# Designs tried in a protein design chat: VH-VL binders against q9umr5. Part 415

Target 1, 268 residues: q9umr5
Amino acid sequence: SYKPVIVVHGLFDSSYSFRHLLEYINETHPGTVVTVLDLFDGRESLRPLWEQVQGFREAVVPIMAKAPQGVHLICYSQGGLVCRALLSVMDDHNVDSFISLSSPQMGQYGDTDYLKWLFPTSMRSNLYRICYSPWGQEFSICNYWHDPHHDDLYLNASSFLALINGERDHPNATVWRKNFLRVGHLVLIGGPDDGVITPWQSSFFGFYDANETVLEMEEQLVYLRDSFGLKTLLARGAIVRCPMAGISHTAWHSNRTLYETCIEPWLS
Short names: E, the ipSAE of ESMFold2; O, the ipSAE of OpenDDE; V2, 0.75 times the mean of E and O plus 0.25 times the DockQ between their complexes.

## First folded at step 18 (VH-VL)

Design t16 (framework fv_nofazinlimab)
Fold by ESMFold2-Fast, scan of step 18:
Structure t16 (fold): chain C 268 residues (1-268), chain A 122 residues (1-122), chain B 112 residues (1-112)
Amino acid sequence: as target 1 above (268 residues)
Amino acid sequence: QVQLVQSGAEVKKPGSSVKVSCKASGGTFSSYAISWVRQAPGQGLEYLGYIIPLFGTADYNEKFKGRVTITADKSTSTAYMELSSLRSEDTAVYYCARDEYYPSSFRGMDVWGQGTMVTVSS
Amino acid sequence: DVVMTQSPLSLPVTLGQPASISCRSSQSLVYRDGYTYLYWFQQRPGQSPRRLIYEVSNRDSGVPDRFSGSGSGTDFTLKISRVEAEDVGVYYCMQGTHWPYTFGQGTKLEIK
């Protein structure tokens, strides 16, 4: 029988978005128990990421306990960051494949029109003033806002991403790293035509330097210092990179070719 | 400035489906969400769900999940609400409404369509 | 689901007199961001609902000053300082803090 699959959705999303993904899994791995978590749906997805991590943690514990052979995580967009934190804070997770579906793993510094739905008077160049305030950090999207021109503010104010990436010290960092390293496979998926995740290479732990030149994962300090285990995972052959062109942000969970190429091989 | 115009009245048989449209004019369609609300004759308002066209994201009141689908076409600035497996209890006026959000305020449903009467009858 | 309870359900008022409608929620409407997503809508006979008040006490553009909203937590009030003939209709409170969004059962304001 196949290991159960747990799905974590993204910003302004819900379990309904994954009906095509469930159809694909049922076709290729019939009998797989797939649980799409109906927590922090829609506008509730704006709640602070640490609050979401706690809620999702409570939901995944019984699923993992019931599956001693292990489980797989498929985590979409913002949900990929929730899953990153889950793998770090859970001392007893049994995740085999963590499939990160176009998630801003190094953060977001994107189109201000996208964020203008929430912050209509803001530009990406001045969003740091809102996001790096205590009020802004009560919004999930600000928890992973990573302004490359104000990296010092990001490092000091980010209550979530800077901590889970090991970019700022935390008392639990050693335990979080040990827990994260228990994952069997880290499958990173993303692509240049996403249109939302900026830079799109953030899905592969690449990100802008101060000149907005993208540096890939292996050039990041978090990788070089092995802050939460990326270098160790890569050395073990546990990191899979699956970039695909032609896929927009809302289509990652509903493209059959993407599923067959990047997801299906990791659902044992 | 922003106006929402809905499609005309529908009469449907039990077990069929209905698809109501809501066309927006004025403002940037992608800068706001579209909510759907219904009102049975002589009764109060009931929230069905919403779509955020910018993100392609829709969510539904659990009561209607599995029967309701909300979609949007950004090229025509039109949102759609489809309700399947119709019952006589689904007879209602269906409204679309705009949700406009600001940093200091979430201004829900500030502009409404004229409503679409859906009658489910044998 | 959050239950929104309005009182009274029927409100006969003499022209020029004040009117008051109460709305109570089954749990606090203060969201994590510190805002309270409580709205008031007016529905005149045969018309679509019209939003009067957003975020407890903020009056929409074009809404007469005689309408005011107040309250906090779970208890909210809509007041009309001087009822006019055009105010006839049903008034609904709505919460947008907890999913799914829910409405009160409505208060019918009638001229006596």
Scores: ipSAE 0.006, ipTM 0.467, lowest interface PAE 10.9, mean pLDDT 88

Design t17 (framework fv_nofazinlimab)
Fold by ESMFold2-Fast, scan of step 18:
Structure t17 (fold): chain C 268 residues (1-268), chain A 122 residues (1-122), chain B 112 residues (1-112)
Amino acid sequence: as target 1 above (268 residues)
Amino acid sequence: QVQLVQSGAEVKKPGSSVKVSCKASGGTFSDYAISWVRQAPGQGLEYLGYIIPIFGTADYNEKFKGRVTITADKSTSTAYMELSSLRSEDTAVYYCARDEYYPSSFRGMDVWGQGTMVTVSS
Amino acid sequence: DVVMTQSPLSLPVTLGQPASISCRSSQSLVYRDGYTYLYWFQQRPGQSPRRLIYEVSNRDSGVPDRFSGSGSGTDFTLKISRVEAEDVGVYYCMQGTHWPYTFGQGTKLEIK
């Protein structure tokens, strides 16, 4: 009787990371069919996000078709951006709850171990040169790199995030907005102790201005112009914000208190 | 410092294929892209294509698309360039070169292999 | 494809004198990120090409300061302030802004 749950992992991740999440769901909602998508695992998570969206779309279609009452999405980290795009490009999705688990919804601007592994001599202040080059947009992490000191370059070069956020015009923008608005609930989860997502408020559609001062969702042009439906969803009562302190980036899918507080209430 | 060492000279007949290797040493193979460039005797440089080993992603100059294939074997830190349907005008020295700070090629070709002479004649 | 035109193609120079090579592109080399992907390479007789200059004017660490690059848009110059015997070879400009990447035809520098 519970709607099936589809889980989409993050950067350098795999289905194994979600074993605790599956235990929690089985305890509170026994009989729930949970599918953790085993695509773009490990190093393949670096593939361009539009390529990942295509692959995940093909996997998700038959699952949604078998569940006419609807499905829930739990999308972790980078996976939250994949799910954002899925909801926009699918004309007939039947997603009830979209649970975004510490995802950089407005982008990333911070030094992380992942960036140092890929670009050992680069600092966050210099990464715009690589990410906004012809080569850089072939890497998923560069698809959501958002340098607040080079916003014009971000708007012109981003092949993914600027388009899905409606920050740059696209012929499909009206259709993408209409499709995204079909979602029942947008559940946003994140917190100050994540340590990877920078600024952490990106998980709640907040982001840096040119002085690295965080402006919250309601102050973003994307929200004010209702570019892909955030203002409409908030007015409908469909946006849920669930911040929690004390949780590191790799612990969001394995913390019982987080699950009980932010995830469990939205699984029907 | 990274060094690129290429395979030895080859003599091939028209219509055959050649596969040139480029072995990287002294660094991390997955941290950069590899470009391929050729030079006919007494002539200028011509860009063939590239590979990004971490993905296995390659792209080619349209002039060679369908005849050239660039691959990489991360376990041996070796890139390969294979050119098929050889003609006499394919006679050239073939070079591999490293693009530093991959995935970026805008500071590219800072380290070059020694070159491999490929002669196409009957 | 972007055509890169060098002049002169042959450059005989007296030892110790300056030398200058021009490179002109058929299209602007300013990329959408505001950077100009223009490179200069040196090829000594019997050797592989060696990069001298990247992004118009930046000199590689081992390259003598007598080499300098300048230019913008479609017109670029490589200058050698005082030619030395080791500078004999062919010099190539290259653009990395537009795919496929293309080279100039080369300028042969010889000591008179």
Scores: ipSAE 0.007, ipTM 0.446, lowest interface PAE 9.1, mean pLDDT 88

Design t18 (framework fv_nofazinlimab)
Fold by ESMFold2-Fast, scan of step 18:
Structure t18 (fold): chain C 268 residues (1-268), chain A 122 residues (1-122), chain B 112 residues (1-112)
Amino acid sequence: as target 1 above (268 residues)
Amino acid sequence: QVQLVQSGAEVKKPGSSVKVSCKASGGTFSDYAISWVRQAPGQGLEYLGYIIPLYGTADYNEKFKGRVTITADKSTSTAYMELSSLRSEDTAVYYCARDEYYPSSFRGMDVWGQGTMVTVSS
Amino acid sequence: DVVMTQSPLSLPVTLGQPASISCRSSQSLVYRDGYTYLYWFQQRPGQSPRRLIYEVSNRDSGVPDRFSGSGSGTDFTLKISRVEAEDVGVYYCMQGTHWPYTFGQGTKLEIK
């Protein structure tokens, strides 16, 4: 029998987006219990990420309790950050595969249509003024806004990403690291044609330096310091990197080739 | 070094309104929020509300909604707190305080103005 | 609204002796981000409040190391290891976890 799968959606998203993913799982792993969490849908996805983490935590606890053999997480876009936090705050999670579908693990820094819809006069160069305010940090997108030209402001003001990545000190950091390291596999998926996640390498823990040159995971201070366990996971063979070209941001959960290549092998 | 300087004492009649100013110096005015707190004679501190000057956005303690308005003028680096429909119970020292963006919420108040005594008397 | 209760309300202390002030909240002050937004303020006679401690135990710049904060959840303590004459004033705890933000009723520290 197959371990249950829990799906966490992204920004302005809902369970409907995963209908193709559910079809693929049913074809290749018939009988798998798949739960797509209908929390923080649509505009509610703008609520602070820590609020979303608490809501999703309440939903996943009974699912994990009913599956002593373990569960798998498939977390899309912003949902990948929610899942990062879940794995850190839960002392007793039994997650085997954490599959991150194009999630901005090191943050977001890009001029996108989503950003201009929320803040019509914004550009990536000036969004730091909104996001690094107390008001801005009440919006999920600002919780992972990472301006490489104002890194000191990001480190000081980020209420979520800088803390969960261990880029700023937190009293729970040691416990969060221990909990996160319980995961069986960290499966990272993303690609250059995403068009939303900027830089796309953020899905693989790469990110811009002050000159907007992308530095990969192994060059990041969070990796080098092993702040939440990336270096330890890589050393034990638990990190899987699955980049794929030709896939736009809204297609990661509906592309059969991607599913067969990057997701299917990790659904035991 | 950021400093906050408030306007002078006011004596007002019941039913009138008062507008207290808070002028910031020593930093970029748009880089922090301004909170307003009051202290009635012989009583403790009570939180009124705040403004984020960068956007002109303000929010208020429900107890004072409809009576309090907080505004900011970025050109003069000055925040204002206006309280209307004054009652004798509004007699208090009113303070402004700076809220840095650390931690990540509106909870700082690390630098305070000197206070403005508002007396409501007929 | 979250009620913040301080004890004692009046604290006469002999110069050079330690002092301790308790603060209890009606609800947990652990915010959804894992931080505890509890603050301690000192107000000397005729002066504005001055923040001493932020997030339970972090001392503000320029605050003497004789001041320390501790606690978790709903129970918090401010300690002064050796009271000096300049410490006379009213001490307030404050919570920033739940809107609206609320203060304790204050503890008046006096030299006896």
Scores: ipSAE 0.000, ipTM 0.423, lowest interface PAE 15.2, mean pLDDT 88

Design t19 (framework fv_nofazinlimab; at its last look DockQ between E and O 0.01; V2 from the best seeds 0.00; counts 0 for: pae E 8.1 > 2, placed apart)
Fold by OpenDDE, second read of step 19:
Structure t19 (fold): chain C 268 residues (1-268), chain A 122 residues (1-122), chain B 112 residues (1-112)
Amino acid sequence: as target 1 above (268 residues)
Amino acid sequence: QVQLVQSGAEVKKPGSSVKVSCKASGGTFSDYAISWVRQAPGQGLEYLGYIIPLFGTADYNEKFKGRVTITADKSTSTAYMELSSLRSEDTAVYYCARDEYWPSSFRGMDVWGQGTMVTVSS
Amino acid sequence: DVVMTQSPLSLPVTLGQPASISCRSSQSLVYRDGYTYLYWFQQRPGQSPRRLIYEVSNRDSGVPDRFSGSGSGTDFTLKISRVEAEDVGVYYCMQGTHWPYTFGQGTKLEIK
């Protein structure tokens, strides 16, 4: 039998968005128990990510307990960060494949139309004033805002991304790394035509330097220092990178070709 | 029941400024955006701009060329619309309305204030 | 800006008869998220506008089922199956897909 699949949605999203994915899984892997977690939907997805992590943890624990052979995670957009944190805080998870579906794993820094309506004049150049304020980190979006021009503010104010990345020292860094390394495979999916994740390479742990030059995963300090286990995972062949062009952000979970190429191989 | 109560009618001279308030009650102020729409006498509706009190961010219709300023006070659940350099053409009823965040934009103005008449005359 | 064109602008209707208002947009109102942010508002004489329909076809709470919205892309319609006296007023379509948001000219519904 196929291992259970747990799906975590993204910002302003819900379980309904994954109806096509469910169809694909059902068709190609009949009998698979797929659970799309309907937590923190819509506006509630603005809640602090640590709060979300706790909520999702409570939901996945029973599922994992009933699946001693392991489970797969498909985590979309913001959900990918939630899942990464989840795997970092859980010392007893049994995740075989963690599929990060177009997630801003290395953070977000861009003037995207996806968020422009929330921050019409305060995105690329100004959002740091909000996100790194004393109250900014109460919003999920700010939890992974990564301003390359205000690295000091990021490192000091980011209450989520900087911590799960191990970019700021904290007492749980070693344990979180150990926990995250329990994953069988980390499948990173994203692409240049996403239009939301900025830079799109963030889905592959690439990101801007101070000059807004995109550096790849292997050039990142978190990799070089193996702060949360990326270098170790890569060394053991546990990281899969699956880039795909021609897919917009809202279509990653509803593209058959993408599913067959990047998701399906890891559901066995 | 959610209500938006606006300030009273205003009479202004050309070149002056007017500031209209919109107080929300019966709901969570920070969960919604506040939009401003105006209607000249006998005319249609025109969208001015909106504010997201949660973040304090606002956007405006470029038609007003920076004459509109929208602010919000979360502590009093009140939004404000200020229009400067008033002209006779600015004579209108000004409405505030509530907008829901969903899912990637606003779901529309489901609750409206009673309107504030602003008359600009020499 | 997106131009919203309503027709007719004046709509005299016999009490109890159906009414139909058309709204056309100068460009597609389908947003990237797949939603169509088209709204219908009713403004009775001397009152504030009231939202009737959101996202093309969803009625707000308290809106009678005799009101219905339909359409896609650039063509939208508001229908009243049986006009009542309380339906007198001006009806506006509005697009919330493209910034800045824009309204139609309004359709004045009157009883013959």
Scores: ipSAE 0.481, ipTM 0.798, lowest interface PAE 1.2, mean pLDDT 94
Fold by ESMFold2-Fast, scan of step 18:
Structure t19 (fold): chain C 268 residues (1-268), chain A 122 residues (1-122), chain B 112 residues (1-112)
Amino acid sequence: as target 1 above (268 residues)
Amino acid sequence: QVQLVQSGAEVKKPGSSVKVSCKASGGTFSDYAISWVRQAPGQGLEYLGYIIPLFGTADYNEKFKGRVTITADKSTSTAYMELSSLRSEDTAVYYCARDEYWPSSFRGMDVWGQGTMVTVSS
Amino acid sequence: DVVMTQSPLSLPVTLGQPASISCRSSQSLVYRDGYTYLYWFQQRPGQSPRRLIYEVSNRDSGVPDRFSGSGSGTDFTLKISRVEAEDVGVYYCMQGTHWPYTFGQGTKLEIK
């Protein structure tokens, strides 16, 4: 039988966005129990990511307990960061495949419709003034804002991403790393035509340096220091990279070819 | 569920300013954005701008920048649109409308206030 | 600014007959995120506008099945399969893809 699948949505999202994904799973893996978590929907997705992590943790515990053979996570956009933290804070999680659909794993630095609408008088170059304040850190989007021109402020002020990436020290870092390393497969999905995630390589743990040149995962200090286990996972063959061109941000969960190529193979 | 109730009609002289209110009830005021749209008598709709009460951020159609200011008071669940240097061509019904926080899909003003007639005459 | 052009501007229709309104945009309304930010509003005499359709073809809750939206890119259509007396009013298309958001001129639907 197939392992249960848990789906975590993104910013300003809800379970309705995954109708096509559910159809695809039912076609290829009939009988799979799929739970799309209806927590932090719509505006509630702006709540601090640590608050979302606690809420999603409470929801996934009983699902994981009922599936001793393991579960799969499919986590979209901002939801991929929630799932990263879940895997670190949960003792005894039994996640086999963690499938990250176009999630800003190293952060976001780009002028998108989301940011232009939310902060219309701000350019990406000055959003750090809002996001790296205590008030700004009460909002999910600021929890993963990563300004490469103010990396010192990011490291000092980020209450979520800098901590979960091991870019700033935390008392729980060793336990978080141990827990995260329990994952069977880390499946990273993203592409150049996403249009929202900037740089798109953030979905693959790549990111801008101070000159806005993208450095890939293997050149990142978090990888080189193995801060939360990326180097260890790659060495054991547990990281899967599945880039695909031609897919916009809201289409990752509704493109059949993407599903068949990048998701279906990891749903045992 | 959400209702928007606007302030009453105003008659203003050229060169003055007007401040129209839009009070929200039902739901949490910070859960949505408020847009402002106007309609001159017998004419079409024209977008003025919006405010996101949660962040205190606002943006305006360039045509009105320098004359329009949109603000919000979370404690009273009220948004305001102030238009200055009024001319007769500003005579219109001014509407507030709710935009849900879904900028990538932008569900475009699903709940509207009743409108406020602003007449500019000497 | 994106110009939204509606046709016809005046639409006399016999009760029970179908009606169709066209809306054309000066630029594609498909944004890079894949969404098409095209909306249809109805304004009955003396009332506030009411949204009927969002994102080209999605009908709002409470909107009768006789209303449907279709189209892509720059060409969009609102159809009413069987016009009823309460449908009298002005219909507006609107784009939310490009700032500032803009409306069509409006189509006045009248019963013959």
Scores: ipSAE 0.133, ipTM 0.669, lowest interface PAE 4.5, mean pLDDT 90
Fold by ESMFold2, look of step 20:
Structure t19 (fold): chain C 268 residues (1-268), chain A 122 residues (1-122), chain B 112 residues (1-112)
Amino acid sequence: as target 1 above (268 residues)
Amino acid sequence: QVQLVQSGAEVKKPGSSVKVSCKASGGTFSDYAISWVRQAPGQGLEYLGYIIPLFGTADYNEKFKGRVTITADKSTSTAYMELSSLRSEDTAVYYCARDEYWPSSFRGMDVWGQGTMVTVSS
Amino acid sequence: DVVMTQSPLSLPVTLGQPASISCRSSQSLVYRDGYTYLYWFQQRPGQSPRRLIYEVSNRDSGVPDRFSGSGSGTDFTLKISRVEAEDVGVYYCMQGTHWPYTFGQGTKLEIK
């Protein structure tokens, strides 16, 4: 039978958002146990990502224990960062497919217009003033804010992304890399019409240089140094890239063509 | 110059509630976090909680959870602190204070209001 | 809660002489970003507190050069190189590294 699937949601999100994805899985893989974790819903998704990682870790342990042949993760938007941190901190995870659904894996440096309720004006160039303070790092958005024009502040202040990317020295780097490399497949999904993830290539571990030119995954220092295992995974043939145009940020989990093309093949 | 102007002194009975306002001027309210601190007569400073108007998020010192509510109105650049179930030991001067995100630390409280005396007596 | 301990609690000083105020925390104040969120405030009689020093050693705008902050980890010091009459008041340290944020007990500076 099919491996259980665990779904982790994104910012300002809830488990109800994934009802269409659940329908697709039920139709194509009947009998699959799918759990959409309803932790840190809505405003609670702004809590520090390490707090979220701890809570999700506690929730996935019993699911993984009941599935000795493995599980799959489908992790959307901010949830993809939570899941990557889970794979690093759990030395006993049994994840086969990690499906990263339009997640800002190398960070975010986009306009804030979709967050007008939080930012009354565009904060793109100014958000570093908030995010790279201790106050800012108490909020999930700031845990992966990556301002290419303030790299020294990012490297010093990031309590999450710079650590899980191996961009700052820490005592757990070797163990986290080992744990992450236990994953069977890393499935990267995203596209140019997302409208929120900026650059959209962050979903594929691409990101801006200092001139805001996008460098691909293979041009990133974290890849070249194999800081957390990307180069090793690619060499094993374990990285799958599935870009798709024409999908907005809120539609990734409700598009049947995307499901059939990019998700279904990996739900063994 | 950034200024914080608080509402006037209040005299309250035990068991009632008080709501203190803190109006900011001279800067942009979206650049602020607003903290609330109190000082009982002849005593030191005690931190109550904060609000981050950009996120709409407030958090409280555990000592006051369940009794304190901190809110903000971005359209009027005003923060509010409400303390319920008042006791005589809540008699204090209540201050609001702001912090600029960068280059100053959020938790530094660089500008303070004039204080609001709240007296709780029967 | 992180305990902030000031010494001395009362500091009589002769005009023109130096003064030092110690502040010790029960835990390291180095935050995970490498910064140390330790602050000094002055409260003159009948007034609101005023920030003097942020992040251990940085003077706020308009604070005279005679005020300086130093320290690391758990031990911090505010120094006044030459005390002037307007320096009378209570001085507080505060930590912003660990929730909830906490103040020292205060040091009352008086002119002898």
Scores: ipSAE 0.007, ipTM 0.480, lowest interface PAE 8.1, mean pLDDT 88
ESMFold2 (binder alone), look of step 20: mean pLDDT 90; pTM 0.930
OpenDDE, look of step 20: ipSAE 0.202; ipTM 0.709

Design t2 (framework fv_nofazinlimab)
Fold by ESMFold2-Fast, scan of step 18:
Order: C-alpha cells, then sequence, then structure tokens
Structure t2 (fold): chain C 268 residues (1-268), chain A 122 residues (1-122), chain B 112 residues (1-112)
C-alpha cells in the first residue's frame, strides 16, 4: 500500500547507481513499486535539460495515472532539476514527496573533478564564455551553470535554470508556479562534504553572491518574490531540510544512515 | 564502427617538434574523447594526454607539461598531438585511441590507431 | 603516480591450457563514483593494443568468452580459460582512476 517511487538519475549516471537505494526501500517499505527511469543515461545526460524533461515526462505520465493515491519522486543531482521542471510543466501531477538528493537547485559554480574531465583546461571563472552561448546551452551542464560574477549573462542566456527559478520572466511562469505548488513535500538533502555541488548550499536553494559569499534560501530574490512557490511551501510547512556531513556526491543514494534519516520518513 | 588512421612515420632532430595526426572515420567525432599513448622500442605503454573534441578541452600528463599540445579539428574529424623540444628518449610509437563515454567508461580507449613511429636522432 | 605491477612478466603456456595474469595497484582503483576503472589490453606482435576488458570484468564486443577479468580494490586478474595460438602477445593492465593514467609493465604470453 505504499505509494510508487520514481527515481531520476544525474549527470553521467544510470539505474545501476541506485541498487543500494532500492535495497533500502525494499527493506523498510516492502511492496513499494520502484521505477528507476533508464532515460538519458551516461553521455546522453548531456542533452539539453528541456529535452530530458520531455522524455522523463512521457515516462512518468503512465506511472502517475496508474497511482491515483499519488507517487514519490527521488531525484539525484542533475535529476533534481529535471524533477523541478516536471512538477512545473505537468498540470496534473500527483507527486506527494519530491526528494531532491544533492541537486544544484540554484545552479553550479565550481571546478570539481567531474567538470574538470569535461573542461580540463578551463577554470570556473572562464566557463561562462562557453556556457552562455547558444551552443553551450545545448548541453545540460551549461543549463544550470550559474556564474555569480556574470549574473547579467546568466539571466539573459540561461535557457533552463533562470526560467524554472523565475529569475527571468516566462509566459508560463504563473502556471508553472501553480503546478509546482501541488507538491505535498519538498525534501532537500545535501551536505558540505559532497565535493561536486558547488556551493553545496545550492541543494538547499542557497547560492553565492557577487563576492562568493553564500546567501541562504530566505535571502534569495526568488524566495522573497515567491517566484515559483518556495515561500508559500515553507509557510505551509511543506519544505524539509536534511543536511548531512560526511557524504560524498556519489554516496547519497548508497548511505543507509542518510536513507533512514532523510528519505525513509517521506515514503508513505 | 569507428576507425582511427594516423599520419606516417617521422624522423626528427633533437630540439625540433613533431605533430602527429589521428583522423577518425565512422561514428560522430564529437561523441568521444581521443587519448594519446606512446611506446618506446621494446618498452611498455605511457599515457600522454587527451582531448574532448566536443568542448575543445585537453589535459596532459604532468611529465610532458609544456612540451605536449593536443588539438582537434571537428570539421575534418582529426585530432593532433604535437610534442616539442624533442630528445632521443622521445623515440617511440605514438598511438591515438578513442574513449567512449557510454555505456562503459570515461577512459576506455576501446579503438586504437595504427601508431606513428617517431625517431629522434641527429 | 599510481604504480601498476604485473606478474608474471613472462608467461609460457601450452596450447589449450589456462593462463592467469595478476595486476596490483599501489592505490585503490575505486573511483568516487563507485566504479573501478581497471582495463586489460592485448598487443599482438607488430600491432596496436586492443582492449579486452573494461571496468575490471566487462568483456568488449568481439572478445572471446575464454577471456575473463576479476578483482577489486588493488588486486586484479586476467584469466584465459584455454590458450589459443592467436593469444600470443603482450598483455597490459591499465588504471584510469587516478591522474595520470598508468599501465603495468606488460606480460608476454608465449606458446611453448
Amino acid sequence: as target 1 above (268 residues)
Amino acid sequence: QVQLVQSGAEVKKPGSSVKVSCKASGGTFSDYAISWVRQAPGQGLEYLGYIIPLFGTADYNEKFKGRVTITADKSTSTAYMELSSLRSEDTAVYYCARDEYYPSSFRGMDVWGQGTMVTVSS
Amino acid sequence: DVVMTQSPLSLPVTLGQPASISCRSSQSLVYKDGYTYLYWFQQRPGQSPRRLIYEVSNRDSGVPDRFSGSGSGTDFTLKISRVEAEDVGVYYCMQGTHWPYTFGQGTKLEIK
């Protein structure tokens, strides 16, 4: 009798990464139908995020339709941004818990080992030259690149993150906000030892200002303006913040203590 | 099916530079990375560096930092490895190899060129 | 740099008999993503290397099932269940977990 769980993976990832998560769910909530979506795996995760949103949308519609009591989403890393957009573009989603597992909700600005593999000779200070071009916006990682020193370029060039965060106007913004607000719980998970998501507070809607000082969610303009409903959700008691130290980026979906503390309580 | 075809053998004097080409055919050139590896006569394999043509980005083994440059021309589906300040110790067969991103790994080197013999002698 | 040590360096084998090559790394090859980037290559005389195994135990397309890879952490093995004449050559293990990527010294397999 547990609601079905839909899992959306991250950058250069696949369903194999969630084998431990599935074991934990089976142990604590036996009988739960868990679907790990095998779309945009590996290199295909570099496709534009709007393309990924469309593909994942087509995959989740029949699952949601079959579960009138509702579903839960567990969305890892880049997948958390896909799920953010899914909740906004779907007029009829029935998501209860949206569990965002170390996702760069306000964007990414860091020279991590994963990004260095793609951009080994580029410093984070120079990636805006590539990412904020029309060509760069054809890659998922550039869709959420958020350079705090070139905020004007980010606002004008971001084809995805600035729009779903309501940082730049969009004709559908009112409908996207209405749809997003249908979610039962927004569960935010992340931590200082992640090593990939930079700043790690991006997983909690915090981000750098122009001096690279982190401002938390409540100090963000998108929150203060309630651009897509964060302030409304927080007032409703629907936002859960679950930070945990000692967990690296690839371990969020395979740490039992993390699962028991931050995920398990929201899988009714 | 991807094939990598390298340029012909070179004989160079100490202190000069050599530029070896690696032309890809079949598949999409921008869908993989190109690694460069060398092998001195009768010796094992040594990794030099790689390029990701999609982004135009390259990285190098620190041992060769400042002497090796790897580039790519997407219009001709060709990667290049240039090694400067040549020494007799640089005499080796130089190989290019493809790194497939999915589904196996980031650093797989699953398809190799035929190799280019570079001889450094006075 | 990570040192990759192969043993034996010379491996004479009778046709149809099994062969086993060991590879040890000076550091764990488990990457932070949980994958182990350990590869096995075959180089036949006068030819380019050819990848046989990727990520410890996965066989490349076209590689006969008599080749198998196993291991974890720092200790890895390439096994040939029954050696054929075409298997003559040098076998290299390689790590792609730590930069710069490094190869073992090579194991020369010969038919006796």
Scores: ipSAE 0.007, ipTM 0.456, lowest interface PAE 9.2, mean pLDDT 88

